# Ledger of designs, part 6: VHH binders against Triacylglycerol lipase 1 (LIP1)

Target 1, 373 residues: Triacylglycerol lipase 1 (LIP1), of Arabidopsis thaliana (Mouse-ear cress) (q71dj5)
Amino acid sequence: SHLLHGSPVNSLCADLIHPANYSCTEHSIQTKDGYILALQRVASLGPRLQSGPPVLLQHGLFMAGDVWFLNSPKESLGFILADHGFDVWVGNVRGTRYSYGHVTLSDTDKEFWDWSWQDLAMYDLAEMIQYLYSISNSKIFLVGHSQGTIMSFAALTQPHVAEMVEAAALLCPISYLDHVTAPLVERMVFMHLDQMVVALGLHQINFRSDMLVKLVDSLCEGHMDCTDFLTSITGTNCCFNASKIEYYLDYEPHPSSVKNIRHLFQMIRKGTFAQYDYGYFKNLRTYGLSKPPEFILSHIPASLPMWMGYGGTDGLADVTDVEHTLAELPSSPELLYLEDYGHIDFVLGSSAKEDVYKHMIQFFRAKVKSSSW
Key: E = the ipSAE of ESMFold2; O = the ipSAE of OpenDDE; V2 = 0.75 times the mean of E and O plus 0.25 times the DockQ between their complexes.

## First folded at step 1 (VHH)

Design C06 (framework vhh_7d4b_2)
Fold by ESMFold2-Fast, scan of step 1:
Structure C06 (fold): chain B 373 residues (1-373), chain A 121 residues (1-121)
Amino acid sequence: as target 1 above (373 residues)
Amino acid sequence: QVQLVESGGGVVQPGRSLRLSCAASGFTFSYYAMGWYRQAPGKQRELVASISGSGGYTNYADSVKGRFTISRDNSKNTMYLQMNSLKPEDTAVYYCATEGPFYDSGEFDYWGQGTQVTVSS
């Protein structure tokens, strides 16, 4: 019975963007494997003769495109980019409350949830990029956060995707996860919680479910301090407004698949950046190989400009893993390191406009081929 | 270079007990789930029991619930199967297995050579 600001309308444009006095249109694409994804196109109201280059915002795990608009127009990246003249596009991956459709499957079918971040990279992100490229007749700018960056790295190893991207800005970049320090995540991996949820017949993760709440409580009552649940799963954050947490919880978290979490746990345990591991026999059937193919970061074109922002207190995108990613990339990204920033600060931090987004915008403007913009 | 070595099999009379051991090497033992499978002559291989890396989660086949107990000692890199109230239908080759670095639901990547358990008069 809790209402979002007293009148829930169940559309990202209507809920967050129109009330802020911005233009917003809803769009959809159908992936090759049949998922129906929602996208939003956002622009500042006012006289505008020329649109800037298209920029796609790709959210992370347990989030959706709403994350880019939860704070005021002065603080939220989606609004800030629109104010700076970009043609802003917002992606929402399969399984989120905005992208819950399929041409033949229902969200109650286990088959609807048979995907991982690999599928998000190869279908969702790749096909959203293709859609933007086709309608703009222009290479796009890409922004990813958290799992949005793992999707970006994987997709950009594909030449047909990389050729459609002008530049990429990656917040909390992830391609390796073996140095994760977030205490609850470490405990979940150690206790093989992914095997437990599969044994319970679960195919999606919804943090509002009674079963998942009980599992989290069970893990917290052991030898872990879980007084701050968010800190336990992301690491420490400095800079978002904690008084807004109840408001943020009206929108986040969004669902994800159990298979996706298993794939992330495989990365934590193995320390590889690879396609989903089905086990010996299924790998042979799926890939023709006994082990899953790896995504090789050096396959990303050296000519593709990249910018990366990362934080010293991030419990998921650990500095050591970021440095490993940097060592494997074929070109030197422009780097922004913020010692006090955590995982969530890059999307919800009140200081992020000055500390992060101004640098990102300067990077993108330097890559625009038009001198008039 | 993952290696699993089973021991403790043998011939026992009905109603007796056996304890199987599986010594593991070549991987970070405490991170990986392990299990015991068995295969009787002319039958398909079946999962008998499994245990999570920490030991916090265990699972048993209906045919062995209440009689068999799976456990592990992570300090010794060893997994155990305590088999009580043995029946003739428990006669099989018992294999220890681990998920290895990756796991597919219902399957394990690495297997031992097997140890014979025979329950007869």
Scores: ipSAE 0.000, ipTM 0.137, lowest interface PAE 16.8, mean pLDDT 83

Design C07 (framework vhh_7d4b_2)
Fold by ESMFold2-Fast, scan of step 1:
Structure C07 (fold): chain B 373 residues (1-373), chain A 121 residues (1-121)
Amino acid sequence: as target 1 above (373 residues)
Amino acid sequence: QVQLVESGGGVVQPGRSLRLSCAASGRTFSLYAMGWYRQAPGKQRELVASISYSGGSTNYADSVKGRFTISRDNSKNTMYLQMNSLKPEDTAVYYCAADFPGYSLDEYDYWGQGTQVTVSS
C-alpha cells in the first residue's frame, strides 16, 4: 500500500510554509520497492468552498521540495500557485532529507542507495502522481524542474501514468545531456569521477556534512564567489539574488545516490535517453537485452498538453539538447525561451514570477476550462 | 581497441580446480567491465561471472556461486576465473568478454576466441 500518512523528520511545513502564513499538511507514501516519501499539501489561508486543481511540484538533482518555497510568497512558485487557487502538492524523492526512510533498509546501508533517476521516475514520481489522483479524484497538473523533467519524460512514456496527468509544465527540460557546457561538470565527466567515487566505496553524495559546508562557505568568502562556483556547475544565472546564496545553502543541496550520478554521466557520454546501463552481462540479466531499453519520447500521448520554459545560458539543459527533445516529441509544446536565464533562475529567480510563472499559470488555466474533470 | 586471449582450459576430474586467465592488450583495460561466459553443446550461452572495472563489484550465476571466484589484476591487464569443486555440468567452452557501456562511447564489445573446459569422470 501507498496510503500512509505521517509527519516526516525535518518538516518542510513547519520550516518554510507555516511561517509564511500558508496552510500545510505533511503526507507520506510507501513505494512498491519500500521507500517512504514525504509530500506536502500547501494552500493559502482563508475559507475555501472547493479545492482547486491539483498540481505536483517535482524538484531536480541535489534539491528537494524546499526549493519551491525558499524565496518570498511573491517570488516562490509553490506560494504563487497556492495564491492562484491551485491544490499544491510538493514531492520529495528518495534520498532527500525529507524522504530518508525505508521499510527494511537504513540510509546508512549501501542497498538503500541502489537507485537512479529511472527508479525516481518509475516509483517515486509515478506513485506520487497515483496518490494525488486517488485523493483528488481528478487528473493532476505536473511541474518538473531539471532532473524532475527527466523523471517526467520517462514516467509520461508509461500509459498508466500519462492517463493521470492533465498537463505538464517542464522547466529546464532534459532528456538528452550530450551538449552539457558547464565547465566543472565537463571536467568531472572527462576525469571519470563517477568511477573514482565507486572505487572509494561511496554510495551516496551528501554535501551537507559540517566539514563540507564549512569548506564551501570558506571558499565563497575567501577564494571564490559562491555565484562563480554555482556558474561552473549550472551555467550563468542572471536573476536570482546572490546575497541569498548562503541562506539557500542552509537547505540545498540534498543527497543523491552515486548510481544516479553514474546514470546522468551515461546520458552525457552516450547522448541517449535510456534505462540504466549495467554493462553487457548484467543488462542481459536485468532487461533480456545487451543494451538498456530507451525511453521513446514519441510514446508520450500527442494529446497530453505540454509547456516548456528553458534558458539560453543554462549549462545543463543546453539549447541544442532541448531542440533534440522537441524534435522527438509527438507534438509541439508551448515554449518559453529566455535568452538570459540560467538553470537556477527558473526556481530561485526574483524575476521568475513575471518572466516564467505567469505564463505557466495561464497555460494551466486554459487546460482547466477545456478538461473533462 | 582491446584484444582478449584466454588460457588455462583443459581436462580435469570432478571435484578438482582450474584457473582460467584472460590476457588483454590495449590502453583501456582498467576501464572495462569484464566477464566470463560459457557455452555447452546444444545449450544457450550463459553468463558465469562478471567483475567491475575496479574489481569492487562481482556477480555470479546461481549455478557457480560459492565455487567460482572472478578477479582481475589491472597492472597486468589480466582477468581470472578460479573454478573450484568442478562438476561435469561445468563442461563448456569459456569465453572472456570486455564491455565498456556506461563509461565510454565504445560501440563494440570485445570477445576472446574461447577455451575448452572438460570435466570428465
Scores: ipSAE 0.000, ipTM 0.145, lowest interface PAE 19.2, mean pLDDT 82

Design C08 (framework vhh_7ocj_1)
Fold by ESMFold2-Fast, scan of step 1:
Structure C08 (fold): chain B 373 residues (1-373), chain A 120 residues (1-120)
Amino acid sequence: as target 1 above (373 residues)
Amino acid sequence: QVQLVESGGGLVQAGGSLRLSCAASGSIFSDYAMGWYRQAPGKQRELVAAITWGGSTRYGDFVKGRFTISRGNAKNTVYLQMNSLSVEDTAVYYCAAGYDFSSLYEFDYWGQGTQVTVSS
């Protein structure tokens, strides 16, 4: 099915959380490079509850914080964590429909889109963590999905960020991408479409654009199965309710930058976990090195508790790449491997509460300090 | 870190009574609600009864008036007194625990289960 749905968004609190009978407050932060990011704070309504530990939910590529709330309160991770007494916070990175502000730039300026997941890690995620730490006066729990895990791994190599995090739970963890199997993604990388899009003068990827829809339709003609566009991008999913796809398309996808897609394609081609590659001469000007600096996973503190959930049919976070990540980490995470789960099942699966979130919550509970919970 | 150990299951005749007990690991239990779920073959797991640390109770409609949940002296043991048992009560009964301020239907810890069989 085609991706061109999307009602105007008023606010995440108003659109998805208040109607489900949960409390929700809108917050904003300004990043050091001038982007204005929206966060939501979510709590269950009911008897007077004790303040629980803060947890930050960090979404993936072409998504926003709405993904954590699209299913019922019994199925959606954001609601489930609130029901378990966590102080739930929802991040939305720059360029999403919730985080479209900048102090000097407009979203119509090409300069507004001059960022990649590196900037999302170093500014957006790091500063959202700092904001939660400052408000709660305690270390936070971090949940990432997909690109949210790329951001988490990169940010956690920074000591000033890692010291603010109590534990991390990473869904569909990615630090290496050279074994992606999603058919349309493989074709796009093979055809160097990231470079072609830049040559066409495009700076953002917005699936509500008629031009981008025509480009995707063109790529699907030939030897690619495009009957299920989502499967062609993520791999097979077992366990979300396909009858809700039209509803999901009212909220997803969100925009991202062309530079971010280029950075992800660099990861696919090179098999490295590194800062953005500008090319030889611009790397020398930017980094003082001919090659971009790598993010070194062993710089993540070995004492930081980590949990990872990953699936056998995931076309993006391939099991071979997950095994590479595990080999490079300074200590072994607690692992949940589900052979039939795909990339989207971890956030939208109707079975994910029993299969995934229950285990994540047990992991977090075991890491809570008694005085804070 | 929480360990739940069920006991008291077995075979009883219709109209009989049975008492299940569940013991939880020590100090974390003062902030936890405890409950009993059951699951018969081919059916969904369903809530039987739950009790908060403070003693507030909730029952499934199918057992209300027949079953009584209570908490022991240590607050780390929960009991399910089952009276007027019928063949329909045959199931594996699971002890579960979760924080008192969380949803009683969203328990974090589960025991291994104990079989209850009611013969006609």
Scores: ipSAE 0.000, ipTM 0.142, lowest interface PAE 20.8, mean pLDDT 83

Design C09 (framework vhh_etentamig_d1; at its last look DockQ between E and O 0.09; V2 from the best seeds 0.00; counts 0 for: pae O 14.2 > 2, grease 26.4 > 24.2, SAP .697 > .668, placed apart)
Fold by ESMFold2-Fast, scan of step 1:
Structure C09 (fold): chain B 373 residues (1-373), chain A 122 residues (1-122)
Amino acid sequence: as target 1 above (373 residues)
Amino acid sequence: EVQLLESGGGLVQPGGSLRLSCAASGFTFSSYWMSWVRQAPGKGPEWVSGISGSGGYTYYADSVKGRFTISRDNSKNTLYLQMNSLRAEDTAVYYCAKDLSYGEFYSGFDYRGQGTLVTVSS
């Protein structure tokens, strides 16, 4: 379907949460580097509503917090957690249509887009966790999907962040990407398209631009199968309702920075989990080292409980890369492996409640302190 | 309509064992996750254990892991909790709970039974 170009995004609360008959309040934080991030606090309505343990939902690349609410209340993780008594908080990283503010910069400025997932981990996620911790006076539960897991792994290597987290549930966990199999992604990496985009002076990737919206509309009008296109960028998905693709395209994708895409491509090419590689001379200026510093997974506290859900047909969070992550972690997470699940099934799958989310809820219940239940 | 009835509680010495049962009716038992939740004197409710509809997946609170075993018999619509190596800290009213099928509930459960008292004391 056709998206209205230049239309403002309404609040997530107003567009998806209030119409489903849940309470929702809009919040904002200012990061140390000046970005204004939107958060939503979601709760089910009921006669004896008590504030349960806080849980932060952290979305992936080209998504925002809306992804947790695009399906019905019985299928969407955000609603399901609220129904199970959690104090649900929804993060939206810088550059998404919900977090387009900055204290001095406009989202039309190139400087507004000078960030990568390391900045999302060190500022956006860390400061959202700090905000929730300060409000709730308790450790938080963390849920990440896709790039949200890259952010989670990096942030949790920091002791001041890890000490605020009670447990983490990571969907499509990524810290290594050198075994990506998604065909279009492999081709873009092979052709060095990230370097070409930088050389052309482009700073953001926005699939809602006039040309890209027309191409997406054309695809969904039968010029190519929308499912085949999605498969080319994520791998095969079994279990989301393909008839809803046009509806999903009204909300996803969200913009991201070119620098962030370049950082992800560096991970694919090098097989390392490290800070952004500026090149020899700028690395020396930025880090005091010729190579960027690595994030060391064994710095995550062994005592921090983790749960991971991952799929056998995921073209991005490949099973081999997940196994590498597991080998580097200081303790073994609880694991849920679903051989038929792809990357998107974990957030939009119609079967994900039974196949994924109920397992996650049992894991979190096991970590809830009696005083906070 | 939906009914959950717990039984099997009682007085037991430290180190002893008890088996709790929950008879379920009014819904397709095999289609739902089931849990045991307890409430100790002077404390809030504490989730103890959960089991998938098929019985293929089980989860336990750290405080009971290795001592308690949750199981189900879908042919009899019955949920069980085998409690071994009982401690004074396990003294509580134990509730059988049905997971949410739809709607909004305070405790994250669709229905909860009336409970069965377990007292661990010499």
Scores: ipSAE 0.314, ipTM 0.716, lowest interface PAE 4.8, mean pLDDT 85
Fold by ESMFold2, look of step 2:
Parts: structure tokens; sequence; C-alpha cells
Structure C09 (fold): chain B 373 residues (1-373), chain A 122 residues (1-122)
């Protein structure tokens, strides 16, 4: 069966966006390596006749486009951008429940899951940007969160991608993972649990599966506090409504590939921002180098405006690693640091409109090349 | 060709401190996670602490957390272990170890030195 668990009948437009009285159309693209990706185009139904500039929202690991719409229209970035007149586009990377198709492969084939975040950057994100650029005939604004930011950094090192982007706003920016402090992540890396998952014959990570749930439960016994699972994988989050967790679980999490998790574990163990490390000989055959090529942050154009929001309690995008990224960028991004904010607060926080999104929108408006805006 | 030379062990009283060093050669030191492993008389080897290639990520066994600090100097190809508040159960031969991960493969630790003896006795 090719039908995903959770909501096999409805679409993101139908489930979250039309009921909130916003305009929403479903779109798809086919990547050059054959994946069929869903995008949604969202706008307010207000009295404006002109479309504002396009903004692409790129979600993080184990999320999808639904994350931008899970709270009320006054709290969710997707709705807030639409209310401010932006032409909002929602990206959904391969393997999520909205983007489970391929021209020749089924999601039950191991080959369907043979990718990591570098493929998400170089195919999914780059081709979504190209599609938006072609449709709108204008440069696009890019928003990324978490893994969406590592995808953005990697894609923007490519000149042909960077020239299609007017400005980027990056929430919880990641390029290095040298200082991860989330307790369950630390334990999983120490125990090489990615190797156990491979030995069990799994190619995707699905937190809704009985097997993975049992594995995580066994990890928590006697070695770390897993009473709050979300805190264990992201660090402390101050500011989202915990009473809505059952509702969020109707939509999130979404699957990702085992290879992607292994790539992230490589970054933690080696302190690198690089392509996938296959090992000495396969690296030579694949890259012509014994070590995987690095992504060079200074190849991102210095003229590309960047804005970054990051939090002091984020156990994944740690402040020290963010400062390392800033030191290697050729530009000086505008910064918003919130000492109490954690990883999830930037997308689901109840006060994020006032604390985060108004500043992002001010940044974008300053870069818009139209007086009607 | 790979060489690991541990030093800094000795006899110390409970509550005392020692600093262990490991001089590494024959491989690209900064590319590998390094660890300390210890073996007490009559017991099997016990992993003590680990450090990433860059030094940004450190991890400790529960038995030594808060008392031991691992560090490295990649310009000198040297691994360190600062041992404070030593206890009798810390008595062991201490080995530095090279993590044998090769990209997506993991095959354990390589600890081939003679080790350095730490004895905690009053």
Amino acid sequence: as target 1 above (373 residues)
Amino acid sequence: EVQLLESGGGLVQPGGSLRLSCAASGFTFSSYWMSWVRQAPGKGPEWVSGISGSGGYTYYADSVKGRFTISRDNSKNTLYLQMNSLRAEDTAVYYCAKDLSYGEFYSGFDYRGQGTLVTVSS
C-alpha cells in the first residue's frame, strides 16, 4: 500500500487552510531525480487585488508544510505572511506524507529512501525555488526552519540558486552540530543507534511505527530523563501551548530517511558541514576525493540579505554553532536572539508573531522592490 | 604505524587529581573521535569518555561525570584526561583509543598503547 497513515483522503489545503478562510491551491513538481513534491500556494481572501512577492516556507526534520498552519491564523507564520500580502508558497520535501510519490519508485522500496538533506537542498529546495521563480517571474523570499536552514545554506552556495533569491530568513539556523545538548540525541549518537536501525532493515524513520517507539522507550530506561520526549530531542521550549500536543500529533511528525539521520549523526561526530561520508573508497568513487566535499559558506553571495532568529535554550541549533556559522558567512545577517526560546517555539510558539514574525516581516518589507507594498 | 603513547598515571590518594596525556601519530588525529578506556584488575574494559574530532562534542560515562574532563589539542596530536576527585574504584590501566568509524561504518575502538596505570590508594 501507498496510502499514508493519518489523513489519506485530505490535502493540506483542505485540512488546515480552506477551513481558516484562506485561498489555497495544490501544486506539484517533479524533481530531476524523479520525486513528486507537493506545494501549496496560500493567500488571504482580503480586499487586495495584487499578489505580493512570493515567499517559500521550508520546514525542518520530521515536519512538513502543515507546521506553518497548526496554530490559529493570528499565531501561525503561514497565515500571518498571507495576511501581510505575501504570495505564500509551502514546500514539502520528499518522504513527507504530502510528497510520497516518485515516477518509478514506491515508498516501500529502499531506493525511495536513498537520500539525505544534501539531496533535499540540491533537488527539492533548489527546484522549488526554480519553480516559484518561473511562475512569479521575480526573485523569491525564502524562510527555513531547522533542517530547512541547512538545506538553504547548502543550496545558496550554488550561484544559479542564489540569484533567484531576494532574501532569506532562517529560524534556528544550522550548518554545524558541534554543540548538540538535547539529551536523547546525545544518547542516540553515543550508542550508534542509527546502526541498529540499519540492522533491523529499516530505510525510513517513522515515529508512528511500533518498532521505533519500542526502541526509543528502551533507550530512556535508567540512563536519562525522557519524561518530556519533546524536550529530550530539542531542548527546552518555553512558549508553545502544551495542551495542543494531541492536536499537533494528528499532523506531525512526518517520516524521513535513515540515511538522512545517519548524515546528521556524521555531522555531530565529526563537526563538519559536508556531503555524505560513504567511507574512504566509496568517497573516491563518488566524489573523486577520499573525504566528502564541504559546503563552503563563503560561497554564498555577500550581497544576499539574510535574517536569523535563534534561541538560547535550543538543544539542536546551539548558540555556539550559530556563532560558528556567522563567522564563516561573507555577509552580516540581521539577528534576533531570544534567550528563552527553544527549537519548536519559533514555529509553534503562542507569542511568536510578536516576538519573531513581526521582525522577519519588517526585514522582508525593507527588501521589497515595489511601492505598493 | 598508528602509535598511541599514554602517560601521566601514578599513585594518588583518594580525592586527588591526575592529568593523563596521549601522544598520537601515524594517522590524521583531527579526523577521529578519540576516547579513554580503562581496565581494572579482574574486570573487562570500560569506556570512560569520548571527544569529537573538532573537540566540540564531549561525552562521559555516568561513573566519571563531573569529575573527569576530556580535551584535545589537534595542533599537538595530543589527547588529555583531567581526573579530579579520584576514588578507589578509578584504579585501572587507562588507554587512549581511536574510534574506528569510517563514514557510515562503525567497527569499535583501537586502543593499542601499553596504557598508563592509575592507582588510588590511601
Scores: ipSAE 0.013, ipTM 0.476, lowest interface PAE 7.4, mean pLDDT 87
Fold by OpenDDE, look of step 2:
Structure C09 (fold): chain B 373 residues (1-373), chain A 122 residues (1-122)
Amino acid sequence: as target 1 above (373 residues)
Amino acid sequence: EVQLLESGGGLVQPGGSLRLSCAASGFTFSSYWMSWVRQAPGKGPEWVSGISGSGGYTYYADSVKGRFTISRDNSKNTLYLQMNSLRAEDTAVYYCAKDLSYGEFYSGFDYRGQGTLVTVSS
């Protein structure tokens, strides 16, 4: 269902879009499982003769829609797309500071955090796509980054969702994670951080929590150099402006759920692209199978145009895993490989406009129907 | 039913030592991570230490590193916390917390014990 926008405590429009002198409107939608999500619609100022095609931006783990607007208008994908005439929509998944609503639950309730990325895909992303499709009366262009691509792959296996998407651009595409190389992530998985946080009674992962910070610090101390925290969890970034880290930290990171982290760790440990593993007995109860069902990439329509940008120094979206994804897709995506690019460079890199977004936009334009421009 | 019972708390002088115990029942103890958490008067809960199911991995908050030692005896279903060189700031109620049951999402608070009070005072 679609809800009229109330006065949110936090507004992406007010925080980052209006100050940059762009048009922005707030929207709210309700997911089937009761969450209230915030979407923003962004446009360049000035009269437009025709509205461009709709683009949905889907952020990654521990981020929100703000990540698309943290750099200058000349460097941020959200602004760049708006300037090129696209109808830009920004998604914010549940649990972020922009989407903390629920019809019956509060973010202080443990039940509020009982979800994983499969729920983000099947409920949040699916509803956002449906909403845009209904408003625009046209198929949408989908952009995802990192976990946003996990969600996209999962959602696009559903025929009714895929039918609403014109084309997809995936930055740091992930459907497999068993070849991650980020040192701290490997350490976290090896040491079972997910079990630690559960033992502490945590339902959410919030890096602004002292408890969690201390726990993570304990994983680093005496074992690895975590001085550069970003590098330790994402791999090396070439084009990230490190001088802006303090600024970025005003907005990022956003919370996620403990269950989501467990699901991601399952992906890493098992090398599968599947629904949440509840164990033998609960899987039987939930799925009627001893193992969780897999998301079948070949179920994504071969006719759906796809573009993928990925980097050689990405510690999360490893090239080996990307190749695995490509092998299972029924289509042949257009590929942009940048040897020196890391995970964060694709969203916050200072040169991403020329190195990445230009090519993405060219791809989208080539897929736009003549009536949309 | 999961049961956790803490013991060993008491009054101790600064520089002194205490050993806390947590008796666990109602679940396969060795299959779960266990943690100690504490709550001082007027303060929020603080994570203190964690240990893996097998006991092979231990972790500590910076505030207690070098002074506290977490251990477990899986044959007795018991979790321990050896506290040495105690300080006034260590005064708190100490709780043991159980890991998530496999296949289900649980709050550690749902299976937290009643706690044991540790008071460090001269």
Scores: ipSAE 0.000, ipTM 0.244, lowest interface PAE 14.2, mean pLDDT 90
ESMFold2 (binder alone), look of step 2: mean pLDDT 80; pTM 0.823

Design C10 (framework vhh_7xy4_2)
Fold by ESMFold2-Fast, scan of step 1:
Structure C10 (fold): chain B 373 residues (1-373), chain A 122 residues (1-122)
Amino acid sequence: as target 1 above (373 residues)
Amino acid sequence: QLQLVESGGGLVQPGGSLRLSCAASGFTFSYYWMAWVRQPHGKGLEYIATISYSGGSTYYSDSVKGRFTISRDNAKNTLYLQMNSLKPEDTAMYYCARESLGYFDSSEFDYKGQGTQVTVSS
């Protein structure tokens, strides 16, 4: 059966952006498969000579668009891009507390949770890009983090999506996961925790649920080192303010589907960038093949500018897997490698403005065809 | 701008043959399983044939197995259906469809085109 989740937050605009004295408007789109997604449009207050180019911020797993605004305006990417004159848009994928609606389903229905990052790429991200393109009448700058980069790589293999994107900046880029080093994640994969969660009758992963708390406690009671839970699931982070963790937990994590976690575990076990693996018989019914089709990175247009930032202590987007992604891409991205950065530092690091975001902004400004601000 | 454009239908006598074509544009054709489905006037959709992304595997409904052949040309972004030994019960609007992964144990069709009418009658 499905456990009840907590109540939704009021709104990202009201909770994090308006209090920082920025303009914020709430938008929604309906995906082709019926999900209601929230987007936020963010701007610094005060007159500008003209609207800047649109940029879409796409969050990672167990996060939502709030991650881009949890630190001060001097440190958070969402505020920093707005201060630099970009037309900032914030995506929130299905299942997050900001995007919990569907035209016919409720989040208590198992069918509501029948999706993985593949559906997030093909529906959520693709349709958010289409919406921004239709509003701005210009190509979109895309920023992805973590699972947001998995979505970006998959979506950009589709010509109709790639043609709407001016340039992409990918933080902690993932298309391969077989070298993940985060200890708790490795243990979960080895213990088949995705199958255990299904056996418990869960369709969503919500870290505020009693069942998931018990499951994590059970895993940690083994021989797993859980003294720093975050380090165990992301790898070492150097540079975010650890005294703010309790504050961050007011907003993160957000729910995701069991099917999505299973898909990610399939990537870890198999080392492929592929559609969802239903198992032998269901694959034959779905694909007519015993194995799912792969996403081919070389199908991303070679002319699409890309920039990547990645860290040497990231336990999820391992350097070896990033190098594999680089080898498969049709052209070489502009690269920023930071030896001491971990997975979370790229979105919550106090040093990220100087170390990461200023380089990203320089990259985007170099790709503007004509001045928009 | 995702488009599927069917052609090749028409009026044919029982026992005759037709070849349907579907021109695909606006997506990476070689990434997707493709299908032919049909809808007789006033009835529901009937799934008739599917082909893998590479063309290496094909599946047919029992009603058309041995008579219809699905094929694709990925270089031309075109899907084909060769229909032989046509029967009056094959009369329907024929649609080209791109399969999606949809919900558990379900396939959904994306970007079904306008269709092409096949009428089998003397």
Scores: ipSAE 0.000, ipTM 0.105, lowest interface PAE 17.3, mean pLDDT 84

